# VHH binders against N-acetyl-D-glucosamine kinase (nagk), part 37

Target 1, 319 residues: N-acetyl-D-glucosamine kinase (nagk), of Dictyostelium discoideum (Social amoeba) (q54pm7)
Amino acid sequence: MSKEIFIGIDGGGTKTSTVAVDSNGQELARHTSPCSNYHSVGEDLAKAAINEGIKYVIRKVKETITDDDNKEVTVGSICLGMSGVDREKDKLLVKSWVTELLGESINYSIHNDAIVALSSGTQGKLFGVVIICGTGCISLGFNREGVSGRSGGWGPLLGDYGSGYQIGYDILRHVLKAKDQVGPKTSLTQVLLEKLQLTKEEDLISWAYDPKTQSWQKFAQLSPLAFEQAQLGDEISNLILVDAANALYDLINSVIKKLGLDKEEKFPLVYTGGNIERKGILSDLLSKKIMENYPNAEILNTTCDPSMGAALLALNSKK
Key: E = the ipSAE of ESMFold2; O = the ipSAE of OpenDDE; V2 = 0.75 times the mean of E and O plus 0.25 times the DockQ between their complexes.

## First folded at step 21 (VHH; framework vhh_ozoralizumab_d1)

Design Q6 (from N6 with S101Y E102T; at its last look DockQ between E and O 0.49; V2 from the best seeds 0.00; counts 0 for: pae E 8.3 > 2, grease 24.6 > 24.2, SAP .681 > .668)
Fold by ESMFold2, look of step 21:
Structure Q6 (fold): chain B 319 residues (1-319), chain A 123 residues (1-123)
Amino acid sequence: as target 1 above (319 residues)
Amino acid sequence: EVQLVESGGGLVQPGGSLRLSCAASGFTFSDYDMYWVRQAPGKGLEWVSEIDSGGSSTEYPKSVKGRFTISRDNAKNTLYLQMNSLRPEDTAVYYCARDTYTPWGYLSTFDYRGQGTLVTVSS
């Protein structure tokens, strides 16, 4: 008799994580392979990275079977959450790669990597709302009818309010407003200059515009300063975090309304991303506003990594 | 009422060529990126080609790149697929589709409504 497994893949950042689970959701094997964003590395390398993970976990599960009569492993379903998979053409392309390896008879579920973040907080259910807030931010959701909705995620050029990038940008703006005597003094000035190893506010222009070091992370790395100084009573830092919380609320509110989730008995609301998944001023401000307006929201953190979230979604799609 | 009508399929020998057409009506064709997709017997949909609304940018998966060419005539509301060096694995029903793409792609879907056109590559 064959052993049935369920595979989840998280193709985020610069690497690919693959997990196999059994019918009880217990992890059987895990593998890390190179980046699988085909816009970044091309089709050959992306396909190879995905298939490397799949082959590895199947082989590893086969090796742990002690009965020779039961050495065959079959895949019941697979769920992929992949960066660079945004459009239907991306989904179909990736599906064609894994179908060549696994055949047509299994269930395939292929999503952008942001979508499986919801399943990481719901133990593999694609229902409710997720707010992802780290360097960038976006809100996504699904209702019980399978209708999806989104808000935000337009990137820093077009506005990414509530994100770590925007918080970092706001720190810089308020420090310079204080220097120009257009805004109040703030303790952010000293801690910013110390963090960047600068002596004067005027040096910020050379730091900010240095073409050798441009990235979202460059500015988002400043966001902890706002959290730290707000805890010490800095009024500008508190203002920055209140504005961020209001922006995150607006994204979530839009998704709730689009999907009619305000009319559910309950719905999950998953917080993820470094700026909100831990308790702090930002998550507290956001949660207060959510609970005042949507007492039927159940605020959750993720309980597993995204590859396990994808594996659990794969398992649940069989049911 | 949106309509997409595919034509030009048929039986062809391996190594042969076919040209597919898609007549579009019921929408402003020149506003949409367009696709060809295909479905082999017993298989799911597979993306085959994409062309932007102006016709200046095209994209193909590796499986057909260099063999297939997508084009459009916005004055005639017609999409084309030139298929050269055909192989048995190209056997499928071919559909044209318009893109409901958003800039971030999280809610995009293909809108295909025709019966498709059957291409059979067999010797």
Scores: ipSAE 0.019, ipTM 0.545, lowest interface PAE 8.3, mean pLDDT 86
Fold by OpenDDE, look of step 21:
Structure Q6 (fold): chain B 319 residues (1-319), chain A 123 residues (1-123)
Amino acid sequence: as target 1 above (319 residues)
Amino acid sequence: EVQLVESGGGLVQPGGSLRLSCAASGFTFSDYDMYWVRQAPGKGLEWVSEIDSGGSSTEYPKSVKGRFTISRDNAKNTLYLQMNSLRPEDTAVYYCARDTYTPWGYLSTFDYRGQGTLVTVSS
């Protein structure tokens, strides 16, 4: 009898984790392979990394089969959570790798790491809401009927409110407002200049508009300053974070309403991203607002490995 | 109504060349990144090429890189795919596709795709 397995892959920026589970969701094998982000390492290496993981777990499972006659393993489904796979072209490319290895008939799903994050928080159930808050921000969700909804993710220019970028940007704005005496003084001024190794606020122009170093990350990396200074009692920093929390709430609220999750007895709300995945001021502010408005929300952090989350998604896709 | 109409497919010998065209209408063509995708018999959809809205950037998978060239004429609302050094494995229906991708979006898909044009590479 062929043993059926389900495979989950977490393709991160630095490494790839592959997990095989049985029909009960029990882990059978795990493997770590190199980076599978083809934007970073190229198609060949990325493909190799994914193949390595899949082959390894299949092999390992085969080794455990005691029945002498037919050590056959069948992959029932595979789910890949991939960083940097945000475009359809990326998904198609990764799909081609998987189908080449496992056949054209393989049941597969390729998701952004955010969806996998939701799954990790919900133990493989695509139900509830996830808020992702890193450089950018987006809220995604699924209702029980399988309908998906999203809010945000429009990018820094169009409305990643509450994101690391926005926080960083707000830091700069407030610092310069203080300089112009249009806004209040803030402790952000000194720490910002120190961080950027600048001596005066005017130098922020050259820093911000430097064509050689243009990136959203450039601004997002400043976000920790707001957290730090808020903890020290800086009012402007607190304001920045309150605004961020409110913005994140609005995204979440939008998704909840779109999906009708407010009518559920309970629904999961998963926090992910560097700005809210850990306990902090922003997370606390957001949580407070969520609890005030949606007592039926269960705020969760990612508790399981994303590869396992993916594996569980794979498993559930066949059910 | 958004329309994409592919043309230029046909039978060609290995090593031969074809030029595909896609006529776009019903939307602001110059605002969208455009793609060629293909589907071979018994296989899934494969990404073939990408060009940004302005035509300044192009990308290819390894399978066609160096052989295929995507281009566009925004004034004519037309997308092109020059295919050189064709191989039997390039046999497929080729589709022009529009992407909903925003630079910071987490969810993008080809929201529109034409009916396709068949390319057969055979001796």
Scores: ipSAE 0.653, ipTM 0.894, lowest interface PAE 0.8, mean pLDDT 91
ESMFold2 (binder alone), look of step 21: mean pLDDT 80; pTM 0.798

## First folded at step 22 (VHH)

Design R1 (from G4 with S31K S52K E59Y K62D; framework vhh_ozoralizumab_d1; at its last look DockQ between E and O 0.62; V2 from the best seeds 0.00; counts 0 for: pae E 14.0 > 2, unsure alone 63.6 < 65, grease 25.3 > 24.2)
Fold by OpenDDE, look of step 22:
Structure R1 (fold): chain B 319 residues (1-319), chain A 125 residues (1-125)
Amino acid sequence: as target 1 above (319 residues)
Amino acid sequence: EVQLVESGGGLVQPGGSLRLSCAASGFTFSKYWMYWVRQAPGKGLEWVSEIKGSGSSTYYPDSVKGRFTISRDNAKNTLYLQMNSLRPEDTAVYYCARDTYTYPWGSYESTFDYRGQGTLVTVSS
C-alpha cells in the first residue's frame, strides 16, 4: 500500500525548509536545504534546493514503511511558500521544477511566503489577515470568497511604516531633533550613542550615510532601544512605538476593508515577525487598537513554522 | 473587449529562427506587462519572456536566455518574440499573455488575465 504524504515548503531568503505530513497532519520528515530564491541564487541552485528537500522527505518516509514488499510513497499534494514569488511567471517557473520531479499531474499550490505565514497562524486555512512586522512590514489576507488583499510591503525607502526599520529611523530622527533643540530630550540619545560606540550626535551622520554599511537592517537593529526605553518611561520612545502601532493598524485596516472582513464574521488576525510575534509594547498597542475597532478579530500567533503551514495547506487542498 | 492574437508560428529546423507576433486590442497596451508563454505537448505552461509596458525592461528564464528576444511596438499594439537557435524542446504552442501586474503598485499575486489562442511552433529535423 502506498503511503500518501503532503509536502510543505518554505522557501526563504536564506534557507529552504521542507516538511512532509501524513493525512492527519502529523510530521513525518523535515529537511533544511539552501536558499531557493532564484532571484538571489539563480534558477539552478533554487531548483536544486527545492529538489533536495522533496527528495529527502520522500526518502525518509519510505524508510519508515515496514512493508518490505511495497515501499511506495505518493505525494498527495505539495504547497510551496516562496520568497520572491510575486508574479505569475515566478509561479510557473517553480511549478516547472516541481512537475519535473513529481510529474505533471501533481496537485500543487505556490504562494508568496507571506501567504504561508498566514497559514501558519490559521492551521492551513487561507482566511483572515496577517501582519508581518520585521525589518519591513506587510499585511495581506483572504476572505471566504478567496479574494486576496494586500497593504504595505513597499520597502523601507518607500514605506514600511511601523517596521523595525521605521522604528530605528525614528530613533535617529528624534535623537537629532533633541540635539537641535527642536524636539524634546530623550533617553534614546545616550543609549543610541553607547550602542553605536559614538561620543556625540554629530557622528550619527557618518554612521547613517556610511556607504560601506548601507542596509535597512542597520536601522532595524536599533529598534530594540525604543522598546527598552519605552519600558523605562521615555516619552519619545513611547511615541515612536505608538506611531508604529498606528501604522501597522492602518495596514491591517486597509486589508480588512479590502476584503470586507469588517462584517459580523469572526476572522483570524495573525501576528508574525520579530517586532510583534512576541508579547511586547508594540503588539499590545496594536492589539488594543485592533480590539477597539474590530472586536471580531481573533488575534493569533503562529503555531507552526511556515513549512508546516504550507504542508497543512497542501493537506487541506485534498479535503 | 481585450483581444490577443498570436501569429508567426510554423515548422522550423533545429538551429533555425522564427519571429512571433501578437496583436493586442481592447486595452491600453503600453500600460501592461506582456509575456510570452508556451505549452509543450503533455507539459504545463512555461514562461519564456517578459517585457515591461514601456519596453525598457525584459526578462527571460534560463531556458531561453540568449536565444529569445521579446520586444514591443506600443504604437502598433504589437508584441514580438524573436526566437533564434531553436531546439526541439522549444516545440510548443506559444501564447502572448497580459499580466495584471502594475508596477510599482503590483500585488504579490499577479496573474495572466488574458491570453491569446496561441500559435504552434514545431522544431523538427
Scores: ipSAE 0.605, ipTM 0.876, lowest interface PAE 0.9, mean pLDDT 91
Fold by ESMFold2, look of step 22:
Structure R1 (fold): chain B 319 residues (1-319), chain A 125 residues (1-125)
Amino acid sequence: as target 1 above (319 residues)
Amino acid sequence: EVQLVESGGGLVQPGGSLRLSCAASGFTFSKYWMYWVRQAPGKGLEWVSEIKGSGSSTYYPDSVKGRFTISRDNAKNTLYLQMNSLRPEDTAVYYCARDTYTYPWGSYESTFDYRGQGTLVTVSS
């Protein structure tokens, strides 16, 4: 008898995680391979990273089969949640790589990584809302009819309010407002200069505008300072986190209303991403506002990584 | 009514060149990003090029980069694909497509808004 497996892939910005599960959703094998965002590493390396993970988990499952000579592993379905896969052209390209390896008859689901983040909190179901708050932020959701909705995810230039990038940017602005005596003093000044190994606020210009180091992560790395200083009583840090919570609420509220989820008896709301997944001031502020306006929301953290979330989606598409 | 009409396909020898055209009507052509996609016999759709509404930026997958050139003439509402150094693997029906118009409140999934009837390109000796 052949062993049927279901494969989930999380192609993040730095690594690719691949998981195989059985028909009960139990993990059989797992692999980490290099980055598979083809906008970052090119098509050949991205394809190789994805196929490495698939081949590895199939081989590992095959090694567990005790019936020698006539047992095979078959892939019932596969789900990929990929960074850099936003548009139909991206989905078509990634699908072409995987169909070359696995054939065209297998059930394929190819999504942006945000969608598999939802499934990581819902055990493989595309129903409810996810809010991702890390370097960037986005909210996505599905209703029971399979209609999707989104808010945010426009990036720093066009507005990424509530994100780690924006929190980091707001730290810089408030420190400079304090220096200019346009805003209140803040404990962020000292800890920011220490973190960046700078001696005075004027040095922030050269740091911030250095053309060799422009990235979203450069500013997002500052966001922990706001959490830390707010816990120590800094009023500006608390204001930054209140503003972030309100921005995240606005994204979630838009998705809920667009999808009619306010009319459900209950719906999941999944928190994910480093700035919101950790229980603390930001998640508490957001949760309070959510529960005041949507008592039917069930606030969840992810219970598995996105590759397992994708694998459970793959499994559920077969059932 | 949105219409996209492809033309310019045919038989060509390996190493040859071919220029595809797509006549667009029923929408403000210059405001839309446009694509070429292809479908080889017995295979799925494959994206082969993309161009910004103004024509100022173009994008290609590695499989055709350096061989294919997308262009547009917004005065004539026409999209083009110049295909050079053609290979048997380029054999497919080629379609032009309009990008999905995205509202701030729209779906996250991007889908080609419309594709034409296609034009067959066969590369063989």
Scores: ipSAE 0.000, ipTM 0.220, lowest interface PAE 14.0, mean pLDDT 83
ESMFold2 (binder alone), look of step 22: mean pLDDT 78; pTM 0.783

Design R2 (from G4 with S31R K62D S107D; framework vhh_ozoralizumab_d1; at its last look DockQ between E and O 0.42; V2 from the best seeds 0.00; counts 0 for: pae E 9.5 > 2, grease 26.5 > 24.2)
Fold by OpenDDE, look of step 22:
Structure R2 (fold): chain B 319 residues (1-319), chain A 125 residues (1-125)
Amino acid sequence: as target 1 above (319 residues)
Amino acid sequence: EVQLVESGGGLVQPGGSLRLSCAASGFTFSRYWMYWVRQAPGKGLEWVSEISGSGSSTEYPDSVKGRFTISRDNAKNTLYLQMNSLRPEDTAVYYCARDTYTYPWGDYESTFDYRGQGTLVTVSS
């Protein structure tokens, strides 16, 4: 008898995670392969990364089959959450890789990795809203009718309000406002300068505009200072986080409204990303606002990694 | 009604060239990203070219990069695909497709919402 498995793939920006599960959703095998974002590494390398993961988990599952006469594994379905998959053309490309390996008749689904992040909080259900808050931020979701909605994700330059980047950026702005005496003093000044090993506020210019160290992460890495100082009672830090929470709320609110989830039916709201996935000031502020406005929202954290989320989507597609 | 009508397909020898056209009607052509996609016998749909509404942005998969050129004339509501150095593996029905993608203001995930009837391209010696 052939053992049926379901495969989930999280194709992230830096690595690819592949998971195989059985019909009960139990993990059978896992593998990590290189980046599969073809925008970053090219089609060949991306394809290879996907193939590697799939082949590995299939092989591993085969090894566990005790029936020497028929060690056959059948892939019932595969779901791929892929970074950089934003357009139909991207899906077609990835589909071609999967079908080449597993055949044209393979049951498959391909989504952006953010969608799979939702699944990781909902245990394989594409229903509800996810807010992703890291260096950047984005909210997206699905209603019961299968309609999707999105808000945010414009990148640090054009938006990402409420993100780590924004928080870091606001820290700098407030510190310099204090310097100019156009804003209130803040404890952020001292801790920022210490963190960056600077001696005066004027040096922040060189730091911020240094062409050799330009990155959004650079600013996002400052975000912890706001959290820390807020806990110590710094008003400016609290303001920064309140603003961030409000911004995140606005994103979520937009998606909820677009999808018509502001009704009596309960829906999951998944928190993910380094800034909100754990209990903290920002998550608390956001949650408070959510609960005040959307009592039907169930705030959830991710309970599994995105690859497992994808696998569960694959599994559920057969149910 | 949205209509896409492909033309220009035919039989060509390996190494040959062909130019496909797609006549669009029923919508504001210049607002949409357009694609050429193809389907070979027994294979799934493959995108082969992308062009933005204004025509300022084009993209190709590695399989056709350097050989195919997508262009558009928004005044004529026409999409073009110049295919050079054709190979047997390029044999397929070619379709023009409209994408719902309206970056950055569009949906998170786009789809081809309209596609023409297709035109057959056969590359054979």
Scores: ipSAE 0.492, ipTM 0.843, lowest interface PAE 1.0, mean pLDDT 91
Fold by ESMFold2, look of step 22:
Structure R2 (fold): chain B 319 residues (1-319), chain A 125 residues (1-125)
Amino acid sequence: as target 1 above (319 residues)
Amino acid sequence: EVQLVESGGGLVQPGGSLRLSCAASGFTFSRYWMYWVRQAPGKGLEWVSEISGSGSSTEYPDSVKGRFTISRDNAKNTLYLQMNSLRPEDTAVYYCARDTYTYPWGDYESTFDYRGQGTLVTVSS
């Protein structure tokens, strides 16, 4: 008798995680392989990293079969959540790698990280809402009819208010407003200069505009300063976080209304991303506003890593 | 309405060449990145080339790089694929597709337009 498995892959920026589960969602095998972002490492290495994970988990499951018969492992479905798979051509390319290995008849899915994050909080169910607040921000959701909704995620040039990038941007703006005497003094000034190892506010120009270091993460790395200084009583830091919470609420509210989830008896709302998954000022402000307006929302954190979330989604797509 | 009409397929021996064409209408052709994709019988879609709106940038997967050349004539609203050194594994229905800008967080809610019947390329002895 063959053993059927379901595979989830999380292709992060530095490594690839592969998980196989059984029909009950129990983990059977796991592997970590190198980065699979082919824009960073090229096709050969990215393909090799993905295939290494798949081959490894299949082999490990085969090793658990105690019958000496010619039993095999079959893959019922596979779900990939990949960084660097931003365009449809990227999805087609990655799919071609896995079909070369596993054949064309297997159920394949490649999903956005936000969909995988929702699955990680709902044990594999595509129902409810997720809000991601890390370097960037986005809200996604599904209703019981399978209709999806999205708000935010336009990137720092076009949106992302409430994200770590935007919080970092707001820190810089308020420090400079205080320097210009057009805004209040803030304890952010001292801690910002210390973090960046600068001596005066004017030095922020060369730091911020250095063309060699432009990235979303450059500005998002500043966001912890707002959390820390708000805890110490800084009024400007608190204002920044209140504004961020209101922006995140607006994204969630839009998705809830679009999908009619306000009419459900109950629906999951998954928090993820470094700025809200831990209890703190931002998540507390957001949760208070959510509960005041949607007492039927069940606020959750993720309960498993993204590779397991993808594996559970693969399992549920077969059923 | 957006229309994409592929042509130029046929039967060719291994090592041969074909040139595919795609006539585009219903949109401002020069503003869009374009793709060629293919589908062998019973298999999924495979990306085989892309070209920028101006034609200044092209890209290919390793499986066809050096053998296939994508081009466009924006005055004639036509996309081309020159296929050289054809192999039996290149046998497929070929489609042209209009790229739409992919959402920065991935392909959720983005569109990938292919709307024609495609053109069959058969590579056999």
Scores: ipSAE 0.010, ipTM 0.511, lowest interface PAE 9.5, mean pLDDT 85
ESMFold2 (binder alone), look of step 22: mean pLDDT 80; pTM 0.807

Design R3 (from G4 with S52K S57D E59Y K62D S107E; framework vhh_ozoralizumab_d1; at its last look DockQ between E and O 0.49; V2 from the best seeds 0.00; counts 0 for: pae E 14.1 > 2, unsure alone 63.7 < 65, grease 25 > 24.2)
Fold by ESMFold2, look of step 22:
Structure R3 (fold): chain B 319 residues (1-319), chain A 125 residues (1-125)
Amino acid sequence: as target 1 above (319 residues)
Amino acid sequence: EVQLVESGGGLVQPGGSLRLSCAASGFTFSSYWMYWVRQAPGKGLEWVSEIKGSGSDTYYPDSVKGRFTISRDNAKNTLYLQMNSLRPEDTAVYYCARDTYTYPWGEYESTFDYRGQGTLVTVSS
């Protein structure tokens, strides 16, 4: 009779991706619509972007059904991963838009990006640990009973150890310690000054404190220098990455212990974020520590985009 | 024990006004962002206003912007909602709620921290 679908939405900062999957998790339709962060574009445009995606994928699935008497599509569940939807008030507002379109009786969920990232590495299973390492870092996890745990995510003011921001900050710190002759010389000095188009270390003050260009990403973008110079044998760059790996391990270790995942036969550990997704010195150092202490961890990267990760969560929440 | 006690609801005609109050106790009121939320019969919860702890900034969804005004008196631990130009669609049970501090990565599917019995607002002719 009817074809049941499961919808995932990734409401990113610049666009909204909507995916419909069947009961086997196979993608049936996909749509891209404008930004749905209502703090950026307002409620009407955000609501329209979300509804556009939902309506489109339902229509496309209906078009693929060849039996005219069985051209019915039902939405079994829907899962949204949304930027700008951090608080319960945001979640209630977005839920009201979706229930206006799809009714109150469907299975509805809304999750932050980290939960969707875990799903994107586990094929829709809310089990295991994710470590996010980009501009900022955080670890989250779930055990088989659905209990969650988190560690980190306090922001750079209070300490975001292991993050790209912190690596970038540590580069600056060590370059200045070398200038002051209170720390060892490092090849980071030359490459940092060249990247920033500065002639001497004293010029770093003007760059770092320029009120026109303050952002955490400004510092995080320096982190590739540590990877590059560590490859060339710079001991300070290696120290920075070892310290970052130890910090990321501490976050993951905390979540594993909080959730009792050390007692599982096996559990997934998903790496995500630009500084840890790629194989390199940081991910290798971290993976070595993980395997030495938790040989039952299965280290994974995400294998699909966040809208598919959300669709798979929707599928698994109905099953 | 955290308590939030709503009052001031009633029956009004379309175009009328009501002022809701929420008496807060059992926590440091000025440290929390506060909300008014509502639930129409057979519907889910809808957020209708937000105010920061100091009272410095207020926020509204488009459905009520320009008609509703949230305020707080931190010396009296009281939250208010002035509702003007009321419409039949505003009929609901109104609740005040406090928020908890969230990290940049968000909170996981938790409800608002403590919701009282609410106060019923009915807008009809």
Scores: ipSAE 0.000, ipTM 0.274, lowest interface PAE 14.1, mean pLDDT 84
Fold by OpenDDE, look of step 22:
Structure R3 (fold): chain B 319 residues (1-319), chain A 125 residues (1-125)
Amino acid sequence: as target 1 above (319 residues)
Amino acid sequence: EVQLVESGGGLVQPGGSLRLSCAASGFTFSSYWMYWVRQAPGKGLEWVSEIKGSGSDTYYPDSVKGRFTISRDNAKNTLYLQMNSLRPEDTAVYYCARDTYTYPWGEYESTFDYRGQGTLVTVSS
């Protein structure tokens, strides 16, 4: 008898995670392969990474089948959450890779990795809202009718408000405002300079505009300072985080409204990303605001990794 | 009503060239990313080429890169695909498609909301 499996793939910017589950959603095999973002590594390498994962988990499952006569594994469905897959053309490309390996008749779904993040919080259901808050931020979701909505994700330059980048950026701004005496003093000044090994505020210009170290991440890396100083009672730090929380709320609110989820029915709201996935000041601020305005929202954290989230989506597609 | 009408398909020998056209109507052509896609017998839809509304940016999959060239004339509301060095594996019905993504604004996951009836390209000796 052929064992039916369902495959989930999280194709991230740095690595690819592949998981196979059985009809009960039990993990059977897992594999990590290289980056599968074809924008970063090219089509060949991305394809290879995906193939590697799929082949591996299939092989591993086959090895567990004790019936000597017919070690056949059938892929019932595969779901891929892929970084950099935002457009139909990207999906078509990835589809071609999957069908080449598994056949044209394979049941498949391809989503942006953010969608899979939602699934990771909802245990394989594309319903509700996710807020992703890391270096950048984005909110997206689905309603019961399958309609999707999105807010944010415009990048740091165009407005990742509430993100790690924004927090870091605001730290710099407030520190310099203090320097100019156009804003209040803040404990961020000293800790920022210490962190960056600078001796004076003026040196922040060279640091911020250094062409050799231009990245959004360098700003986001400053975000912990706001959290730390806020805990110590720094008013400016608290303000920064309140502003961030409000910005995140606005994104979420936008998605909720777009999807028509602002009704009496409960819906999941998934927190993910380094800034809000764990209990902290920002998460608490956001949650408070959410609960005040949307008591029907169920705030959730991710309960499984994105590849598992994808696998569960694959599984549910056959139910 | 949005309309996309492909033309220019036909029989060509391997190594030959063909130029496809797509006449667009019913929408602001220059505001949309346009695509060529193809479907070979027994296979799914394949992305072939992409062009920005302004025409400034073009993209290709590795399968056709260096051989195919997408272009557009926004004044004529026409999309083109110049196909050179054609191969048997290029045999397919070729479609012009419009993306829901409107530059510079767009949806997170865009789709092809309109596609023409297609034009058949057969590459055979």
Scores: ipSAE 0.644, ipTM 0.889, lowest interface PAE 0.8, mean pLDDT 91
ESMFold2 (binder alone), look of step 22: mean pLDDT 77; pTM 0.776

